VH-VL binders against o60147. Designs and how they scored, part 285

Target 1, 175 residues: o60147
Amino acid sequence: MLEKNKYLYIFRHIQTNQVLLSQGNVLKKTALFQLPYPLQKPVAPNGMRPAKLRKDHWVPLLKVEFPNESMFQSVFMQLLNYRKYRSVQPLTSDLLKLPIPVRRRKIMRQEVPNTIADLADILNKEKFPENSVRLQLSDKSDSEYADWPPSVQIDSEEIKLSRGFREKTTVDEAR
Below, E stands for the ipSAE of ESMFold2; O stands for the ipSAE of OpenDDE; V2 stands for 0.75 times the mean of E and O plus 0.25 times the DockQ between their complexes.

## First folded at step 14 (VH-VL)

Design jd7 (framework fv_dargistotug; at its last look DockQ between E and O 0.03; V2 from the best seeds 0.00; counts 0 for: pae E 6.9 > 2, grease 19.5 > 18.9, placed apart)
Fold by ESMFold2, look of step 14:
Structure jd7 (fold): chain C 175 residues (1-175), chain A 120 residues (1-120), chain B 106 residues (1-106)
Amino acid sequence: as target 1 above (175 residues)
Amino acid sequence: QVQLVQSGSELKKPGASVKVSCKASGYTFTDYWMNWVRQAPGQGLEWMGWINTYTGEPTYAQGFTGRFVFSLDTSVSTAYLQISSLKAEDTAVYYCARGTYYLSYGFDSWGQGTLVTVSS
Amino acid sequence: DIQLTQSPSFLSASVGDRVTITCRASQDISSYLAWYQQKPGKAPKLLIYDASTLESGVPSRFSGSGSGTEFTLTISSLQPEDFATYYCQQDYEYPTFGGGTKVEIK
């Protein structure tokens, strides 16, 4: 069986700093289901889950290259589990004192540092072979949110794409 | 070992209701969403919707927003499909299928299917 | 809704043949396409996801390719056990399935 290298793509919302995880270099419309879903039946409120995926609102945060699907799946599932765990914890008394819009913004602004820290924590626990996992960031200072294990090679090159992870395609390839 | 075991086939009269169960084992039930897929005799596969197994929130495909109800009992790792006011056109095999809305890994585990036959 | 159009609807082939099935999407779905095999009386079985990644345990004679709106499933050397109906399915948004391609072994 031939296994292809697997990539974890992480996007950041340009306004809210919410985070979306993707196996592909283009976000799916259903990626929005990763964001908190209010139990009220109507459309989720703007600010926590947008009503529509605006591709121009989601920019690269980081990319992780895994040598195979098994390593990718293990890390990706754990990462989502960390986010689920945090999303259902009782809010701290400090957060509960805040007006709801301020509280939501503060929670959302923690998604970038929390996701990066969670990723590093998972990679430290997995004990993968040295340099088996390649990490590329859009802003290298974001690596400072965590301590990285020897299994992680942080690329010196930042992600330079202005909108998404995909290199430009010609109009002929896109038709 | 991931396994989805569905309840047995049903023969029903028009106007009755049916509740199909799908019991999951071999994984953490609330970490994967459950899909329901219909296949009428001689026809292709039709996605009916999914249910978020953590929150219990269902999402229904167009055409399945009335008589079809998805539900859960997470204490026994079981998803349910209830069909009310059965019509002859509801005769089909109904599958549950495990999926990951966030990983795009397809539906990697399927129940064996439950045939629901609606006939006078 | 994203419509998936499979072609052909039916085909007949000999053991050892190279078989190609196509799936066209009504809009760009990037690589978010899966392929399933279904034998009579059985549940579908996932073969390929993300357009080209083989599911664990699937024989390497199966391969997938494509991106955007045009995708193919290829069986490089058809075997007797490959008699089945094959479905494509997108998961770019709410899932939809193609109409299926029935492969008959001569």
Scores: ipSAE 0.039, ipTM 0.652, lowest interface PAE 6.9, mean pLDDT 84
Fold by OpenDDE, look of step 14:
Structure jd7 (fold): chain C 175 residues (1-175), chain A 120 residues (1-120), chain B 106 residues (1-106)
Amino acid sequence: as target 1 above (175 residues)
Amino acid sequence: QVQLVQSGSELKKPGASVKVSCKASGYTFTDYWMNWVRQAPGQGLEWMGWINTYTGEPTYAQGFTGRFVFSLDTSVSTAYLQISSLKAEDTAVYYCARGTYYLSYGFDSWGQGTLVTVSS
Amino acid sequence: DIQLTQSPSFLSASVGDRVTITCRASQDISSYLAWYQQKPGKAPKLLIYDASTLESGVPSRFSGSGSGTEFTLTISSLQPEDFATYYCQQDYEYPTFGGGTKVEIK
């Protein structure tokens, strides 16, 4: 079993905060299938699937290391299910009062915290061994979106990937 | 072609009411939300709110609640802005503007504006 | 509410000049920004939406760029009919306008 198969990377779009799940630190173009089809001629992303993957549009949100691929697969699939479930839930009255584009933006803004909360919930239910799951965040404050079970060890070190899925450099920090 | 035609200029005294109309043509009225924008003399543009032309539900921006009422007559593709208890500070040009159905929500069509002057 | 700050407030230019107007947002608004042109006594006209998409019928000398918090409207070669006031407007949330930039004849 390859080590790369036990790593979950979650990426967020730098503008829309859409979330993509990835096995490994490099997004595959097939990851875009996680996003819904556009209703009209789109200028991606705006809550829809872009035609092409632009690596520079996505940044790592968090990295999760699992003990093995099986655990990774379980959590990965559950995350997708949670997202799907939310997508079919009735909208609140407040959201229904908004034009569709504005509404979609409001919903997308919640994808990051919802995904983090989902991850924590899933991990809480899975009852993995203590400190068996290693979590790194690009922004440590994002860990506050959820209560984490004892199975999760949160690293003090932030994830080192930047846009383009490469090691952070001084040049990247200046952008 | 898309057109928004507003009612004519109004001169009112403080405390009076005014009702501005905006008649739409060239498109399906209920397919686009209608916005209202205020522009005081020599000042910038202020979004007042919008109205769902299908449901008739209005949303008012902060500062435009209470005395401002958006309404519709869909049978004639017309949106209305009513201002009650007029004040001198209400003196401005009021525009209706159609919201786009693009990914963004810009205003692609505007009425010609209605000048409302409030003076004693 | 999201605040938009335009700069400069006033700009003097000549026909043929390259003109650049900046709009800064108080927070990240992605690409949800529109530009309008308004001439005296007339309603605003949509020029650009989604930060860089040119509205139909608008001359190609107009262009928009930017994302996040910094946006720019550029007129590559100012024409006589381009002397007007320009406004940026965000539609990331409830719409708000910038303060406007008046482009005057030098």
Scores: ipSAE 0.087, ipTM 0.710, lowest interface PAE 2.9, mean pLDDT 88
ESMFold2 (binder alone), look of step 14: mean pLDDT 93; pTM 0.957

Design jd8 (framework fv_dargistotug; at its last look DockQ between E and O 0.04; V2 from the best seeds 0.00; counts 0 for: pae E 13.0 > 2, placed apart)
Fold by ESMFold2, look of step 14:
Structure jd8 (fold): chain C 175 residues (1-175), chain A 120 residues (1-120), chain B 106 residues (1-106)
Amino acid sequence: as target 1 above (175 residues)
Amino acid sequence: QVQLVQSGSELKKPGASVKVSCKASGYTFTDYWMNWVRQAPGQGLEWMGWINTYTGEPTYAQGFTGRFVFSLDTSVSTAYLQISSLKAEDTAVYYCARGTYYLSTGFDSWGQGTLVTVSS
Amino acid sequence: DIQLTQSPSFLSASVGDRVTITCRASQDISSYLAWYQQKPGKAPKLLIYDASTLQSGVPSRFSGSGSGTEFTLTISSLQPEDFATYYCQQDYEYPTFGGGTKVEIK
């Protein structure tokens, strides 16, 4: 019986650069609950949350391999809590002066760097063993948004899948 | 379907006033600011300013302070552009335009335009 | 205000040509640039937002590139319906438009 490594999958929206966290390599509709519904003072029926999950609009940002479930759950929950904490903080005066759509766009464009920085901060605080956590990015330059602890081994290979984290099915002429 | 429907063409004499309307439908009016854009005959596009449809507070581009007034009637989802003391140079097509909802820049919905002609 | 300078201001081209239009900003505007198409007597139509992302329903022959101060709109194979005036617009702060580029039949 082999113990299974646990993966954290993070997706980016191709248009808005919003971020969704996932325990699986495909997104569930319930992942949309991670997106803030209301800003502190928005007036919009759907806030920054799309009405439905368009799986063709979400592409890999990164994945993190943990050696066990306990490490995964700790990091995953903390990452969600960082996002919740950020979502309830007062908006800056600069943001409040902008039209609501412009304000939303500026906030959404920060989700990728913020999520990466939050992940690194959590991993630094957790004091995991050196090289115990493998990080793979779709764009390796995104690692520059944070300083990574010795526990993180950044994979030299970028994620090269065409859409999700699943490998494309290779058609062999099976009989 | 998002629609911005503007009032019809206007022919005015110098010194008169005009009020152009822009009625929005297909979305929550107060969720998007309304922009006004001018285009003189044969000329390019010129941003005149916007109005915060939630608060009613207008912002005017440089060069549009004074005779130009933006206003709203939220009960009918309508924005207005009023131009007083009309001059011949005010002859132009005036557009209302909504900012993008889920896009990072640009105006994704435009009214059909209102031609205001100022002549003696 | 941030000034946008388009070049060329006028362009004569044939169906099938590759057309490029440039937009230069007076200061760094990151990627906050849109491109519009306007046909005579019509309102402008958004083609590209965030410098390089095609608006839904826009043909793939249109593409945008650039960041910072220099941006390009490319039409890979000009079609009869593409003869129009094209405008860039920044939304980094208060919106401003470029002067336009009129594309006409050669």
Scores: ipSAE 0.005, ipTM 0.479, lowest interface PAE 13.0, mean pLDDT 82
Fold by OpenDDE, look of step 14:
Structure jd8 (fold): chain C 175 residues (1-175), chain A 120 residues (1-120), chain B 106 residues (1-106)
Amino acid sequence: as target 1 above (175 residues)
Amino acid sequence: QVQLVQSGSELKKPGASVKVSCKASGYTFTDYWMNWVRQAPGQGLEWMGWINTYTGEPTYAQGFTGRFVFSLDTSVSTAYLQISSLKAEDTAVYYCARGTYYLSTGFDSWGQGTLVTVSS
Amino acid sequence: DIQLTQSPSFLSASVGDRVTITCRASQDISSYLAWYQQKPGKAPKLLIYDASTLQSGVPSRFSGSGSGTEFTLTISSLQPEDFATYYCQQDYEYPTFGGGTKVEIK
């Protein structure tokens, strides 16, 4: 049980590319609180906070194994803070001149790379022991969004968790 | 008014292919994912998968990979289901159904169904 | 995948009867359950979503209840047009349907 507490899973929405952080490989309903309330009831791909947690709408982005729960919690909280900070920053003039739907899409598209970059930055600052943090990615190319510190060991094996939070099978891979 | 109109019944031989269309109207096509549901004669409903109408990404249910292909023509708000290498067991009514992912659960709009009969 | 078991598979009832159909999920699906009505040769019609919310245009004699693993569709007073097959469906994860319950005339 202790081991489960040291795993950070980051999920992305399959349509909006919004990002949710999770302790462990199962998203909880409370994870949706990470997303902002919509001004009005939206449908895809408007994003924001969906009314319900649909596990099948989220796919794992990456998995991080920390040496212990304390390190996990530290990084987890920092990630949330980074996201919060970003969310309150003024929009650039370039974004403001875009139609609202286009603007929203553009912002959402940046959530994945921004989150990955945030993670790398946090880990760089934390200066954990060398190779003490194990990073697995669903898409290895996503690791290119950031420079990783020596504390991070990038696993050559992709995460085995599939959409719906189950082990990947040959059938799932074909989806 | 939300409407999903599917193509007509098909009679095919084993080994042939079929392409069923589902034309949507009355709403923004790309705002709702499109589901496909199969119902064999006298049997229940089977979810086949869905297609993200915005991104075009299909997701297939277990058992519906390989021979089944979801596609879109967003210019005409139409979703397609193609079945290749048809088998007798593919005989069924195929439905397209609009999903309500953010605001509600379930499929709130359905096509009228397309009967595909595979017979030698 | 989440399995949904409906009971009964068949039930005979008369006009005016109170009808209850049960849907059991293999795991906790919270309230992510919908009910459909299907008549022969027709597409399914959404009746209830989110376990208990009545779809627009659906008569108030239809109601849904339950959460977690046990759900119920109730028709308070069966009408002639209600003889049909009813399906539950979950969309907590990848959608799956129950086996259906055929409501027949007694």
Scores: ipSAE 0.015, ipTM 0.629, lowest interface PAE 7.7, mean pLDDT 88
ESMFold2 (binder alone), look of step 14: mean pLDDT 93; pTM 0.959

Design jd9 (framework fv_dargistotug; at its last look DockQ between E and O 0.05; V2 from the best seeds 0.00; counts 0 for: pae E 12.9 > 2, grease 19.4 > 18.9, placed apart)
Fold by ESMFold2, look of step 14:
Structure jd9 (fold): chain C 175 residues (1-175), chain A 120 residues (1-120), chain B 106 residues (1-106)
Amino acid sequence: as target 1 above (175 residues)
Amino acid sequence: QVQLVQSGSELKKPGASVKVSCKASGYTFDDYGMNWVRQAPGQGLEWMGWINTWTGEPTYAQGFTGRFVFSLDTSVSTAYLQISSLKAEDTAVYYCARGTYYLSYGFDSWGQGTLVTVSS
Amino acid sequence: DIQLTQSPSFLSASVGDRVTITCRASQDISSYLAWYQQKPGKAPKLLIYDASKLQSGVPSRFSGSGSGTEFTLTISSLQPEDFATYYCQQDYEYPTFGGGTKVEIK
């Protein structure tokens, strides 16, 4: 018997390129807690975590279809753990020499490539069956941030919705 | 429609205090930082600092750390500039200006300015 | 603080002229520079952000260029409403403004 497919939805911020992970095709307000909030209070004009979720600021980055809920939950939790782990890393010497606003921008710009690389790293380690995980991107060139395992099929169709995601059918061949 | 509406002009004596308000509308108040900019008569623009509307934490430019206080009332989407112990040199137009929390976007909306005149 | 030096401080020009204003930073600020227009008695208005990107609602006769330490604002064909003072502003670190360039009718 086939289990119901489960989707991971990833959004990026249109201005900062910060990234949010979602279990559904619509972001919940609590997704903002995924963004780092440094223990030290910032003194520069720009912060790293918006106080409120603005739907018009977040657009699709990619969507991942998993064979079942168990695989989805494993990958989703690992992605969150990667982000949390990275948030406590010491800054590099190059970053530390930059003014705080510039440093913040460079850190945020890394969220897209970092998240894509993390996803690929997790999928390479999980040893899923060939073509069992389908990846759909808003910009296919973003797949270049990582090397994908044989378990991943990159969908030739880009995500074309600017405000959300359209879910694929429960069986891809029946499209 | 993004608007920043400031309180009216003030005429003060040396040693008095003044509190300039800047009420924001047409956007989510805590998504943008609020900057304060001074312009003395016939002179250029001088950045005084900003307040993080998400945390409430102010940052002051060098030279503005004593008598100048930035504050917020988020319930009415309003930022305040308070100047204590006014001096003649404080005579200027004071602007509030919205800046993104992110670099490279400039100050995209400005209040109309509040003239504070300090005369002895 | 990063110092911004504008040149010229003052220029006189005719309607239809091409006008170029220069802003020089005391250190490399990448592209973190904005340009503002201010008319007498009014608040500054953002024209250009990120060195070269035109703010919404600003006429296409305005353009910005440069990176690093040297930046220019260009008005391709000066109009009567363009007589104003122009300021550059960096946000590479704590914002600072240039001294201004006053553009007057010749």
Scores: ipSAE 0.000, ipTM 0.487, lowest interface PAE 12.9, mean pLDDT 82
Fold by OpenDDE, look of step 14:
Structure jd9 (fold): chain C 175 residues (1-175), chain A 120 residues (1-120), chain B 106 residues (1-106)
Amino acid sequence: as target 1 above (175 residues)
Amino acid sequence: QVQLVQSGSELKKPGASVKVSCKASGYTFDDYGMNWVRQAPGQGLEWMGWINTWTGEPTYAQGFTGRFVFSLDTSVSTAYLQISSLKAEDTAVYYCARGTYYLSYGFDSWGQGTLVTVSS
Amino acid sequence: DIQLTQSPSFLSASVGDRVTITCRASQDISSYLAWYQQKPGKAPKLLIYDASKLQSGVPSRFSGSGSGTEFTLTISSLQPEDFATYYCQQDYEYPTFGGGTKVEIK
């Protein structure tokens, strides 16, 4: 088992592609607070914030190993701030032209690339020592969503998923 | 600390049923799936399947369908293995072992095992 | 199902010896391999996961290596408490175990 203190896990919801940040490989219930818009309906496919965390519906998107907990905390907080900032921004005219369900889906689809881009941006600004941050992805192609600074070493090995789970598009039933 | 405590040894006759319990403590029960592993006397380990501790959905390995039932009582953080229509070949030590839902980190915590002996 | 073949099935060694156990997979499993130690009457204990990552609390004399179809567990200097049976396990697909390697006192 990996030490939780210096490991950032980013999880993706298997149905909605929403993103949650985690210290360590186990999601806390409080992670749901990262989702800005609560729904009356608790089902995740409806988008936004479900009433309850379905831990089994979240798969790892990427894992970041930091040299120490302090660096982790800094990046973690900044990621949350980036997300918060986006959540309060006015919707673009293009989005406003879309039906609400379509709009919501489109916004949710951008969470993964936006989060990855945010991470890269934050790491670029932090200017950590070269190769001091190890990034491991469940899908290597996801690294293409951003330009990574020299501080980031991308692991050639993808995150290992157990029980034959291999597809990012795998969907589980909401229960 | 993380602990999985299983029920005691069982002696059953062929055709009978047995229900083995695995009580988890020291962690949030539904943070991890629960696996079941069988080990016949003097033999190796055999993965039987796992149960999703959040949804209660079981997944059975090939060869462990029908007579084997995984279940939960989440109120007491306990997983159960029930074997019906017991056969002599079911004689084995049965282990519960926790594992992550999707990450490949092995089974990091095990119950002490429950010996089930099926004898006429 | 993916088959794992361990070799040797039995290994006699002395305290202080370097011990190497091999696990061969019937197909490429990347690094989806774990190693366990089991002592008589006890549950297995996770030693190595993801082929080479040492489980917390496990002595550094244990190490894992390999990828694809060939894997090895190495004990750099065998200690008295290391006499046990060792199993490899893959989770590339649904988990399967190797046949085990019993390390005995020479």
Scores: ipSAE 0.153, ipTM 0.735, lowest interface PAE 2.2, mean pLDDT 89
ESMFold2 (binder alone), look of step 14: mean pLDDT 94; pTM 0.956

Design oe1 (framework fv_lerdelimumab; at its last look DockQ between E and O 0.08; V2 from the best seeds 0.00; counts 0 for: pae O 4.0 > 2, placed apart)
Fold by ESMFold2, look of step 14:
Structure oe1 (fold): chain C 175 residues (1-175), chain A 118 residues (1-118), chain B 109 residues (1-109)
Amino acid sequence: as target 1 above (175 residues)
Amino acid sequence: EVQLVESGGGVVQPGRSLRLSCAASGFTFSAYGMHWVRQAPGKGLEWVAVISWDGSNKYYADSVKGRFTISRDNSKNTLYLQMDSLRAEDTAVYYCAKDEGYWYFDYWGQGTLVTVSS
Amino acid sequence: SSELTQDPAVSVALGQTVRITCQGDSLRSSSASWYQQKPGQAPVLVIYGSNNRPSGIPDRFSGSSSGNTASLTITGAQAEDEADYYCNSRDSSGNHLVVFGGGTKLTVL
């Protein structure tokens, strides 16, 4: 069988609620390029791109299984671009009133709901067969951020993994 | 009245550098993403780069990535484009453009001409 | 292919209706905007979000979209409408985030 990826893995930062999209069940260092450029002193609570990937700071948010790699690649690229479009949107008047650190924190808090809404928007615009896209969430209530098309089957089982999407073994836990 | 004024264009040799500025007025500059768009003489429009309200997100067209750097100074209401390793193909009028949201460019400057010739 | 295709030139008699078209796959998921550019001048946004006019744009300008095609319609064309017209669109499937059409030169006869 082919190793071709048809799975989208999405991670959430435990403190900032920022989101990283991944083609693999374990984050790679290159995923950090999705985070904003460091300003004068990048610090993880400020949400800027850190020098190193701290895998213990990123937990599963959701996993999506597509019918094939081509559909995965299309949705993955669109989702990355949706996030770029959001990153340059104008500030609301309410955000402008806030000190910059508070403003950034409020913007970061929206990444989880925004990413879920964007995923659903993309899936609603694509014409996938009914029940062909399997969605699994770490918290099923997060599905309430969006209206899902008939193509999406939401798994009744929540993701129980606390770090990464890889199931733990006795050897891994001892590390 | 929204106004954008580009400056810093000129004639330079290939391989040299040039820095463009765009002075903004009539709106809250620090609330908006800003873009550079260029137009070669007698040709169409080409998007070049964008920067977020605080400068923490920057994206570039493939044709300029690694050679151009977009930046901003919100205290001076000024957008910048640092152009390094210039090529003849970079010859164009360079416009700064305001992003109204959803990447609609509602205001443009009058442009500044960059000519790269040996 | 994320390119936007426009006819390079179109003509209209004074007072008549003309339609300028723009085609590309990006238009299936993104709204088109239209920019007017007169010689030696900066572009001016005339239609955004497929069919919205900014303030100061005459109501003879309208937009529409269907499938992968967007259109700019000018009813009752005036001599002052002679210009180049560019469509653009976000391109969520592409590498440049936003693309412009090649432009259409409108001549008012």
Scores: ipSAE 0.813, ipTM 0.901, lowest interface PAE 0.6, mean pLDDT 88
Fold by OpenDDE, look of step 14:
Structure oe1 (fold): chain C 175 residues (1-175), chain A 118 residues (1-118), chain B 109 residues (1-109)
Amino acid sequence: as target 1 above (175 residues)
Amino acid sequence: EVQLVESGGGVVQPGRSLRLSCAASGFTFSAYGMHWVRQAPGKGLEWVAVISWDGSNKYYADSVKGRFTISRDNSKNTLYLQMDSLRAEDTAVYYCAKDEGYWYFDYWGQGTLVTVSS
Amino acid sequence: SSELTQDPAVSVALGQTVRITCQGDSLRSSSASWYQQKPGQAPVLVIYGSNNRPSGIPDRFSGSSSGNTASLTITGAQAEDEADYYCNSRDSSGNHLVVFGGGTKLTVL
């Protein structure tokens, strides 16, 4: 792939709905560092950093093509910062009423929509040129989690990447 | 019954080293993170260090970082704290504590006293 | 680094209710746990996750949280409840992963 360094891929865990950011269509092992490290042996769906990257556990959520690597890097870092910021924000009263394990699971379920919303917010603030950013979603309905700025062109075609970072097959589409 | 038994404490001069051990039983030791927490005489509790279940990740309080090393041997159900370059302010009862998985301690040992004095 | 603050000492009459409060920014995002420590003994977990009691802990112990505060309440204090009480929480923003309060000495009168 030419200029693969301008592509942001966001992956979600199939069980925990945790989100990983990736430069390029292949998750690196180091991407796991985005997740909190468990003190105890991790057991899904508790939503902690797994010991190993299991390609089959991660599915692409969306693909973003930026005009250049610089724009990619900017958005990428901001996404990480947003996630960090969110992690230190006060929990809502509803969440505080839940047992810790239940709370964790609920928070993890929100990572996908939150990440999408974050992306949209970041892009809104960046004020990139109109239609300069191309967005493809694995599920088009996920685009509804946010309002997208004019800089974002939502591709009518869904991403063709599937679990294990492979192209979707007809079998996969039928599932 | 969960049991944690610390050992290795004693009187040592500043600058010297000491190694603490914590023998664990009554639970799957290898499944849980373990912590060291200390308490200076007449003072409050101070978190010292944590080691993940598999020993792959370690974190330290700033007060001991670079001087203390936490480790574990899961085959022996034992937690260790290597204390180097000991200081007077390191004087404390050292407790090993079991992590329940959410950064609190459901079980504590009885502690071992470390006294650093000239 | 994040800190948790507690009153150094509180008193309660036998059979009465007392609340020990812990305050700190870490409590906005993390649940508090509470430990009881009697003289010459190791700490004992009495409340975790804001309001969960471990097995063996009397039901007179309860926890609550609000904003940047967490509280341990003893409803119907008993003589044996005289002890030091420490709160702790995870510190996601400070230099310590775990932070303890300064402790509260509870006297039962």
Scores: ipSAE 0.052, ipTM 0.615, lowest interface PAE 4.0, mean pLDDT 88
ESMFold2 (binder alone), look of step 14: mean pLDDT 91; pTM 0.938

